# Ledger of designs, part 27: VH-VL binders against Phosphoglycolate phosphatase

Target 1, 238 residues: Phosphoglycolate phosphatase, of Staphylothermus marinus (a3dnn7)
Amino acid sequence: MIRLAAFDIDGTLTINRSSTVLCLEAIDALRKLEKNGVIVVLVSSNALPVVVGLKKYIGLSGPAIGETGALIYYGEEEIVATTKYSAKQAYLDVLEKYNEYVYGSWQNMFRLHDYALKIRKQYLSKDNEIYSLIKEYVENKYPYIKVGYSGYAIHLTPKDTGKGKALKQIMEKHGIRREETMGVGDSIMDWEFIKETKIKVAVANADPELRRKADIVTTKPSGYGVVEIVEKILDKPP
Below, E stands for the ipSAE of ESMFold2; O stands for the ipSAE of OpenDDE; V2 stands for 0.75 times the mean of E and O plus 0.25 times the DockQ between their complexes.

## First folded at step 9 (VH-VL; framework fv_felzartamab)

Design a1 (from p67 with heavy chain N35H; at its last look DockQ between E and O 0.02; V2 from the best seeds 0.00; counts 0 for: pae E 12.1 > 2, placed apart)
Fold by ESMFold2, look of step 9:
Structure a1 (fold): chain C 238 residues (1-238), chain A 119 residues (1-119), chain B 107 residues (1-107)
Amino acid sequence: as target 1 above (238 residues)
Amino acid sequence: QVQLVESGGGLVQPGGSLRLSCAASGFTFSDYYMHWVRQAPGKGLEWVSDISFSGSYIYYADSVKGRFTISRDNSKNTLYLQMNSLRAEDTAVYYCAREYWDSSGFDYWGQGTLVTVSS
Amino acid sequence: DIELTQPPSVSVAPGQTARISCSGDALPKEYAYWYQQKPGQAPVLVIYEDSERPSGIPERFSGSNSGNTATLTISGTQAEDEADYYCQSADDSGTYVFGGGTKLTVL
């Protein structure tokens, strides 16, 4: 019996991996999970207000994970940090040094621990080179910070936190065993939380490496894959 | 430098009790799942129990369920194993081990404490 | 109940490749982990998540998990690699299981 289902947002609940437009069918599927008593957790690198706003307007009562796991929202009076470190100084350093290649995400003014950089349009063909350059610079100078890239943004995140740590804390708080859980995503960066769940799901258009590691690869992409897996879970007890 | 130091082992009669402690240092203890693993003389490793960050999530091996109780005190950076109704087959070196949330395995182990159950 | 089966011993000549198998029905769905234990010492993690090496473990150690068998491979085996090796995985209820161990002899 699935009691908790964790979903990434961008590329998973959206219509595809390049759009921020939600797949409305996927949202309906999440509400069906909610109606059936499943704790639905949104797991995201977005700033916490973005994740919390989305979960509230979808009608989900479960906690929300923002800032790549650095923040967990349980309620208006209970927001928990999973790290004492912040990437803010590393982010400002990178922004000053590499301004030609990157700029700050608009969400950064609402972040505390994890900070995001966008690669300027004219340099997107060199995105892996720019990512590698920034990763080497930051991780050498700021040993408490890790640098990730999922194709959406370069994230500077404290090393002592992540989506997996945050999800495990939620599972502990709710008395939920791994055997009662499912994780769904589209990026190899989602493996961090998906590996902590029993049913590991990649959507059809996920990164090849994630598809190889998953227990289930849906036949449909992104949000349409979410519909597919939710229907299977609700029609077939674990 | 990560350190795990077990204590409380010794000789005990069948049916007796012992309490093991594991003092942790060099890391933020409350960020880790903690485990007990034992090894009977000349035998292999056997997982015994684990405990989550706050102590709310606990599992036991079937061989010890109902007899052993794992606990932790995060303010003292200490892991405990209360062992009751001891049997001869519980004779082993008991290790405490650390597991980080990222599924990195049992990355640090103590040197163990010997428990001998014999009359 | 979940069981992991290892050969009791493996012998290799120095410089040759050693392979230690670990078989179990849980392995298609669960990660395998490998530990090295030298006499009188605590175990040391050498492979996690099937094939990943912790920092400080020599590159000659590698791992795989395919079908119902995980394999620890030590290339260019050295005398210092002589030890007991244990595989470990989880069962479907979230508890942990070790294999019986394999004594690696370098002769």
Scores: ipSAE 0.007, ipTM 0.514, lowest interface PAE 12.1, mean pLDDT 89
Fold by OpenDDE, look of step 9:
Structure a1 (fold): chain C 238 residues (1-238), chain A 119 residues (1-119), chain B 107 residues (1-107)
Amino acid sequence: as target 1 above (238 residues)
Amino acid sequence: QVQLVESGGGLVQPGGSLRLSCAASGFTFSDYYMHWVRQAPGKGLEWVSDISFSGSYIYYADSVKGRFTISRDNSKNTLYLQMNSLRAEDTAVYYCAREYWDSSGFDYWGQGTLVTVSS
Amino acid sequence: DIELTQPPSVSVAPGQTARISCSGDALPKEYAYWYQQKPGQAPVLVIYEDSERPSGIPERFSGSNSGNTATLTISGTQAEDEADYYCQSADDSGTYVFGGGTKLTVL
């Protein structure tokens, strides 16, 4: 049986991948899942306060992953860092060198390890080129930092952590076996934690690469896909 | 009712090839992992290979890796095992079995098909 | 690949309790499954997820997992329980493995 389900937030629990508005049906589905004894884990590259706040007001009691896996909130005021490094200096260097193309996320004021960069509107058509440029610069100068791009932001993350590492730690802490887990996402960046689960799910409008890698692709997009998969696991034949 | 029926077994020479089929009925085929398990005469069970719902994930035992290919056609509710470069030690009854995605075990098995590799 | 070790044979008198062990390093982290196989027949799942019984399996069959050892217990063993029993598990790489099997003889 499924005892733990991990969900990405942006593009997964929202109405679609272009909106930050939560799919209310998806929220209800998560509540239902938790009510049925499944540990629901929110996984995000957002600052931890954003993830924890969301978790709280959604009404979930499970752990939360923020900063691309760098931080885990277990509740009851317990926060665990999964890395000893910070990308802050790399972030500052990128701002100094490439501020023409990118700017810092407001969330960086509340980040400790993983730092996010946004691409300026006039350069969004060249987002992949800008990402490649920054990736090459940062990874060359800072060997302990990896650079990812979710389509929403460029993330500078310590190499010794990630969404997968964080999820594994949660699983170990709670005594959850791999075969008891499900992962759901929309971005190729979500594969890092999804691949650590038994049931690997991509929503319908997920990145093509994630859809190819996933074992289950929902028929409905984003939050509505989440509803679909939750119903599937809760309504399974005896 | 749930039914799995293996076919394609027979006698083949070493180095030869054989293709096994498993016809499934009585359940939603695409909702299950499918497995091949074999049993040499008078020996124990040996897991051979599995394939996920859509075929996205495939695993093989080391003993057959590179020689056997598992596949499925969900439109035909059929599981396949292409066996190449067959060896004497591949002689066995080959079972297909289903496993639900919640890992509830191999809850249904076919009756098996015998593969004999001999010169 | 993981290895699962079973005793080759276990004997029990009718009405007595039979216990079949399955030992492996993966068992603390992975579920154990048990299958019954009678001569000339396909295996039948009798225990899944360490201790759960499928529908149709008699209540005298039970399973447990402690440390690196899973145990199939048959309480009040009957003549029809004479069979080969196999434990099964998997590792985190996706490889499944069966134990060597245990022949249960009902005396």
Scores: ipSAE 0.027, ipTM 0.623, lowest interface PAE 3.9, mean pLDDT 93
ESMFold2 (binder alone), look of step 9: mean pLDDT 92; pTM 0.941

Design a2 (from p67 with heavy chain W101Y, light chain Y31W; at its last look DockQ between E and O 0.01; V2 from the best seeds 0.00; counts 0 for: pae E 15.8 > 2, placed apart)
Fold by OpenDDE, look of step 9:
Structure a2 (fold): chain C 238 residues (1-238), chain A 119 residues (1-119), chain B 107 residues (1-107)
Amino acid sequence: as target 1 above (238 residues)
Amino acid sequence: QVQLVESGGGLVQPGGSLRLSCAASGFTFSDYYMNWVRQAPGKGLEWVSDISFSGSYIYYADSVKGRFTISRDNSKNTLYLQMNSLRAEDTAVYYCAREYYDSSGFDYWGQGTLVTVSS
Amino acid sequence: DIELTQPPSVSVAPGQTARISCSGDALPKEWAYWYQQKPGQAPVLVIYEDSERPSGIPERFSGSNSGNTATLTISGTQAEDEADYYCQSADDSGTYVFGGGTKLTVL
């Protein structure tokens, strides 16, 4: 029986991977899960206020993961940091050196540990090269920082944390066994937490690598894939 | 350029078997779900079967369940349809179709191969 | 199993707008896809995800979905648009379903 289900937000709960618009059917699906006693966890690299806000207004009561796992919101005004480090200095250095190619996310004003960089439009065709460049620079200069790329933003994250770590902590806190969990995402970065779950799900339009790694690939993309997998889980007896 | 080429069609007696192949080129075969769709002479399109990237997930139309087997060899960029216990109503042009990357539609089709089941 | 219903035939004069409907209970929950098939040829995707047009498809082709009905619209219909058109969707079980097809005649 699934007792906990973790979902990425961007590209997973949205109508597609190029939109920030939530798939309303997907939101309804998550609410159904929760009504059926499943702990629904939103997992995101976004600033925690964004994740918590979404969680609140879409009607979910489960914990939320922000800043690529660096922060966990358990509700009732309880926030836990999963790292003692911050990528702020690394972020500032990247801005100074590579501002031609990237700019800071507005969310960085509300970030404590994980910092996000956006690739400028004129260089989007070279996003992988830019990511590689920044990754090499940051990881060489800051040994305690890891660099990831979600397809939406480049993230500088302390090495001692991640989406997987955060989810594991939530599982432990709630007494949830791995066998009782499902993870759903669209990005290879989501593998961090998805790999820690029993039912590993990639939406149809997920990164090829994630789709290859996943146990289940939905037939529908993004939020519609979420609907598909949720219905499947609810229809099948545990 | 994406290309799908079906083969293996022909005349077969009722109760017989036939194996269709679809050779894919111009794209990373293993990154796409593949499908078989058939069309009886003068009739509409009918979905037959699909198969996931690695073949882990397979679905069949009720009309062919238990008789047809879809498979793929990603090393050969080839999709297969093993058809057993063929019936007259299985007579059709069989198309190989690729699922659109971001949706559940079929963005590329082969030219089709004709299967005729007749005594 | 879902069922999609199309009119068997639609006629339009050149330059006029053709509309082909596709009705089913799975709509609007599921995306609709449209295919054009000319005699002796394989189907060609002309609309995906209700209203998206693949590269290479003329702008005169458009799709919409309202209620339980998807509609393929061909504005300024041309002689070469004469063909059979099929809508397609899917159910929760992963099964794909086609409509019965519509023969579009350009008068």
Scores: ipSAE 0.000, ipTM 0.519, lowest interface PAE 11.3, mean pLDDT 93
Fold by ESMFold2, look of step 9:
Formats: sequence, structure tokens, C-alpha cells
Structure a2 (fold): chain C 238 residues (1-238), chain A 119 residues (1-119), chain B 107 residues (1-107)
Amino acid sequence: as target 1 above (238 residues)
Amino acid sequence: QVQLVESGGGLVQPGGSLRLSCAASGFTFSDYYMNWVRQAPGKGLEWVSDISFSGSYIYYADSVKGRFTISRDNSKNTLYLQMNSLRAEDTAVYYCAREYYDSSGFDYWGQGTLVTVSS
Amino acid sequence: DIELTQPPSVSVAPGQTARISCSGDALPKEWAYWYQQKPGQAPVLVIYEDSERPSGIPERFSGSNSGNTATLTISGTQAEDEADYYCQSADDSGTYVFGGGTKLTVL
């Protein structure tokens, strides 16, 4: 019996991996889980207000995970950090030193721990060189901060931040055992939380690395895959 | 109580084959990734292979790829390693190791079974 | 392939702090794990995810992972801590790598 289901947002609840347009059928599926007493947790690298806004307007009562696991919203005035570190100082330092090459994500004004940089379009042909330069600078000066590159944004993240650690804390708070859980995502970065769950699901268009690690790969992509797996879970005989 | 018991080790000539088994008890076997790790006499640990919960995803160290085959039977709570085309450098104690989630490390190990490959 | 480098041995007096290093290019992006192995025994996990202790591991064991180096720290070492210690990490393809091991001597 599934008591908690955790979902990534971008690429999982959207119509595809390149759009922010929600798959309305997937949203209906999440509301069916809610109506059946399943705790639905949105797990995202987005700033916490984005995740909390979505959970509220969709009608989900479960906690929300933002900033790649660094923040958990339980409700009312209870926001819990899962790390003592912040990439903010490193981010401001990089903006001051490398403003010719990068600018900050619009969401950074609403972040506390995990910060993103965009490479200016005129320098995209040198993106790997710029990434490597910033990585070397930041990781040498701020040893508790890791630097990654998605091909679209450079991320400055505390090394101890994790979607999986945040999900485990939620499970402990709600008295939920791993055997009672499902995790669904589209990116290898989602493995961090999916590995903490019993039913490990990758949508059809997920990263190859995630599909290799998941035990279930849906036949339909993104939000349509979410519909598929939710229907199977709710229709599964005891 | 968690137990992992390896069997099937022994003496074999180069080019020969052996099949190792690991009998699991005291936990829900199908919830765990399983691993083989080996240790040559007087040497350090070397990871050999892993297999996902359902057996859908399998990885091998380059040193054994194409010669070794990992498998599992969840209905029998048993992990297997089929070793073909054995070489002298495959001589080692072979451990069966449990992995809870990909990030938690190998939290329980068997006592190992010795494989000796000598001409 | 990924390489993890450990010193071959470390010696400490009883009650002192031991530090065992593990260096590798994967460590800025991957978790570090530590295993203790006593003669004739299977390894025992003592640190996972850089710094977490499994249930039952004494609090004198701690870990860190910074830059390209992970460190196992044993404070207030005891005679029973004498063992071989291995670090372990992963590459981007999901394969695992062990360090060469460090023999900890308490005397």
C-alpha cells in the first residue's frame, strides 16, 4: 500500500522535458492520489515559492521540497533547511568577478542555498571553458560548494544538499516506511530521491541513466507517463 | 537477522568456468541492489558487478565485462555470478554485498567464497 | 576509469586522532564511503554519503569530502580500531571504485 508518492515537476508533470506547460491529465492524476489519502510530495530544484505555489493551487496537502532538497515546506510557518551551507556568497562572488560571461537566474532572488547562473548568449560557444573556469574558482575558494553544468545553467550547490535526504526527513516525520512509497522523475538528478522509495519510476523520455537505474519505465513520456503509473497504482489489487 | 552466504568457489584451471551463489535471508531481497566485490590474496577490494532490484539494470567492471554474468532470482532470494574464461588474475575471495539505495553503500557483506585459478 | 588514492599506512597512539585520506577526481561530484576490514573478516561500512554513520558505528568515526579529497577521522582511537580501511566512490556510469586501502596501526 502506497502512502506517499513523490514527483519531480519539470519534465515529469509537464507535457515534455523542454516545456513548463503542465500536463493537465497528470495534475488530475495527482489530485486522485490526494483524494485517495496518498501524501503527494513535489520535489524540485525550483525556488521554494514556485513549488509551494504549485502544490497549493493543485490542491495537494503534502510537504514541498525546493532548492534541490535544501528546503522543506511543511505548511503555515514551518520551513526546514536540510543544510547549514549556502551557495549565496559564492554566487555573488561569481557575479562580481564574471559578470561579462554570466548572469543570475531570475529565481535566485527567492533562493537561500542553491543558486543558478546563465551563460550569456554571445559566449555560449565557449560554455565549457567558462564552466570550467567558474568551477575551478568556486570549488577552490568554497570547498563545501559544488559546481555543475546542465548545458543551460551553471549550478552552485552545497555538497550536502539532497532531494533524497529531504524526502527521508518527510518520511520520518509522517511515520512512512520505504515500502509504502513511490518516486517518479525524468532526470538522473532525480535518482537521489527516487532511490529512497520502494517503487522507482522513470518516465519514457527520461535520461538513459535514470531509465537504467529505475525498475519501472513507463511507456508514455512525462506527464502522460505519470497518468499511466498513477492509474496502475490505484487499480492494483491488494 | 540479515545473512548473506556465498558458495560455489573452488580450484579451476585457466579458461574454466564457475558459478557462484549468494543465499540471502533476514530481509526483503527484492528491495535491494546486490553486488559482487572481490579481494585477491594480500590485495585490496575490487568491485565486480551490480544488479538492480528486478534485474533490469546490470553493470560490470571492465576487467570482467564479457566473461562474467550477474543474475538474481527474487523468488529464491539468491544472487548469482557466472564466471567464464577464468584467468589467473581472477583468483580472489568473492563477497556478496547488499546495497540499500544507490547512495547508502554496501551495508551487509557475506563472508566470501574463495576462487583459485591456477594452471 | 576512476582512481582513488590512499596512503598505505597510518599509525596513531591510543587515544589520539587518526586521519585517513582518499584522493580522486570523482570525489567533488560523488559520495565517499568508508569500510573497515579486520583480518579474516568481511568489510564493515563505517561512513556513507561522505559523513553519515550507519546505526551502531561509534561516534568517534566521522567523515568529510572536500575538493578532491575525502577524509575518515577516528577520534580517541582504541586498540579495536586497528584494521584496514578502504574508501569507495562511483563514476558517472554507475560503476564503483575502491581505494587501495590504508592499514591503521594503533601503538
Scores: ipSAE 0.000, ipTM 0.424, lowest interface PAE 15.8, mean pLDDT 88
ESMFold2 (binder alone), look of step 9: mean pLDDT 91; pTM 0.937

Design a3 (from p67 with heavy chain N35H E99D, light chain Y31W; at its last look DockQ between E and O 0.01; V2 from the best seeds 0.00; counts 0 for: pae E 17.5 > 2, placed apart)
Fold by OpenDDE, look of step 9:
Structure a3 (fold): chain C 238 residues (1-238), chain A 119 residues (1-119), chain B 107 residues (1-107)
Amino acid sequence: as target 1 above (238 residues)
Amino acid sequence: QVQLVESGGGLVQPGGSLRLSCAASGFTFSDYYMHWVRQAPGKGLEWVSDISFSGSYIYYADSVKGRFTISRDNSKNTLYLQMNSLRAEDTAVYYCARDYWDSSGFDYWGQGTLVTVSS
Amino acid sequence: DIELTQPPSVSVAPGQTARISCSGDALPKEWAYWYQQKPGQAPVLVIYEDSERPSGIPERFSGSNSGNTATLTISGTQAEDEADYYCQSADDSGTYVFGGGTKLTVL
């Protein structure tokens, strides 16, 4: 029996990976899960206020993970940091040195630990090169920071935290066993938390590497894939 | 009706190879993890290996790791176990069993196929 | 790897309650499963997720898990319940483990 399901947001609950528009059917599916007693966890690299706001207004009562796992919202006024470090200084250094190629996310004003960089439009065709450049610079200068790229933003994250760590803490807090969990995502960066779950799911249009690693690959993309997997879980024979 | 039927067992010399098959019917094969479990004569059950829905995740017991290979063909509703470098201690009845994705319980078992490794 | 320990044998008179224990460090966090195996037959799942009965399993079979010990209980034991019983669990690394098995004799 599945008692907890974790979902990425960008590219997973949206209509596709190029849109930020939520798939309404997916939202309905998540509500249905919760109605059936499943703890639904939103997992995101976005600033925590963005994740919590989304969670609230789509009608979910479960925990939320923001800043790539650095922060957990448990409801009401309870926020837990899973790291004691901040990538702020690294972020500032990158801006100073590589502002030709990248700029800061507006969300950084609301971030404490994980900081996001966006690649300028004229350099998007060279996104992997820019990511590699920044990764090498930051990880060399700041040994306690790891650099990831979701396809949406470059993230500077403390090494002692992550989406997986955050999800595990939630599981422990709620007494959820690994066998009772499902993880769904679209990016290889989601593997960090998905790998901690029993049922590992990639949506149809997920990164090839994630699809290869997943136990289940949905036939439908993004939010529609979420609908598919939720229906499958809820419709299973008793 | 759910049915699992193992085949491919037999007598083999130490160091030899054998390939077991498990034919599944009566259910959606791709919706289940599949397992191999073996039982030496007069001994207890020993988990051997499992494979996820699409085969993306595979685990082995330490006793067979590097020697056995589990695989599945969902188009044929068949589970396989390639056994190489067989040892006397591999002598056992080999069962295939299904496991739903949200459980670690094996709710259906085949009747098993006997593998005897002897010189 | 996890280890599950069962008593090698348990004896019970007809109509009495049989209890078979399964001890392991993983059991506080992992589900326990129980299988019945009669001579010359494949194992049959009798308890899943510590205490749930599959369809077709008599109500006299029950399971519990407390601390590091799972227990299979057969109330009103019948002659046909004579069999080997195995507990089973798994760890987070994906390894499944069976107990050593318990031979239940109905006297």
Scores: ipSAE 0.007, ipTM 0.507, lowest interface PAE 10.1, mean pLDDT 92
Fold by ESMFold2, look of step 9:
Structure a3 (fold): chain C 238 residues (1-238), chain A 119 residues (1-119), chain B 107 residues (1-107)
Amino acid sequence: as target 1 above (238 residues)
Amino acid sequence: QVQLVESGGGLVQPGGSLRLSCAASGFTFSDYYMHWVRQAPGKGLEWVSDISFSGSYIYYADSVKGRFTISRDNSKNTLYLQMNSLRAEDTAVYYCARDYWDSSGFDYWGQGTLVTVSS
Amino acid sequence: DIELTQPPSVSVAPGQTARISCSGDALPKEWAYWYQQKPGQAPVLVIYEDSERPSGIPERFSGSNSGNTATLTISGTQAEDEADYYCQSADDSGTYVFGGGTKLTVL
């Protein structure tokens, strides 16, 4: 029986991987999980206020993970940092050095530990090249920082935390065994939390590497894949 | 082979109603958003409406909002457009188009059905 | 309220490069798509995601999107490329908009 389900937001609960528009059917599916006593955890690289605001307006009572795992919001305004390091200095350095290719996410003014860079649209055809260049530069100069890329943004994150470690802390705090969990995402960056769950789900339009590693690949993309998997786990007869 | 075949076009009076159908084959219909796009004689393309996989997500162009209703029946692989309170400016060829919602665009279009609204 | 502005017509000599522009305030943050339509036919997608070409579209078709302007480029333009071309994008409200169309004449 699933007692905890963890979901990425962008590309997973949205209508597709290129839009921030929520799939309303997926939101309804999350509410069904909530009503059935499943702890629903939103797991995101977004700034914590974005993730917490979303979870509250959806009506989810479970914890929220923001800043790529660096911050956990437990209800009643209990916020736990999972690292003492910040990527802020590395982020400012990259902005100065690579300004031609990247710019800072608007959310960075609300971040403490994890910082995001967006590749300027004119260079998106070279996105993996730019990502690799920044990753090599940052990880050599700032050994406490790791660099990830989800296809949405380049994230600079302290090495001593991540989405998976934050999810594992939530599971331990709630006394939830791995066997009672499901993780759903669309990006290779989601593997680090999905691998910590029993039922590993990739939506149909997920990165190929994530789809290869998942136990289940849905037949529908993004939020419609979420509807599909939620219906499957809730409709299973005893 | 992917096929989209529109039907139901014809002559209708202003203020009248008409229902268009789009029969889909050669692909899994329920995996796609479906769209209606119209083109008045001698004019450009105008997006009309779309509908999500299950029919839960629906949008309309302002020009048709409140008068047109899009729907789908996944068991029949068919898309519909119910057009009420028709006006002369609704005269157009109506196309259905599919959209996987992975930013690949409207990759397949039907050949269209002509709707003429005149006295 | 999103508008996509295209020139009504573009003329090009055979074998030369045709460029069809599409201007709109949404284009810096949205994908541009291009459709070819020959008389009496349904539109055919020729460019998606600003610059990607669907399978079966000749390599002479390319696209770009920079600033407020998307551009469809046809290199080595052939007589069969004579058609109407429409750009298309989306807005934040879940609706879509087409440009007014450009008649490409090869003469």
Scores: ipSAE 0.005, ipTM 0.424, lowest interface PAE 17.5, mean pLDDT 89
ESMFold2 (binder alone), look of step 9: mean pLDDT 91; pTM 0.939

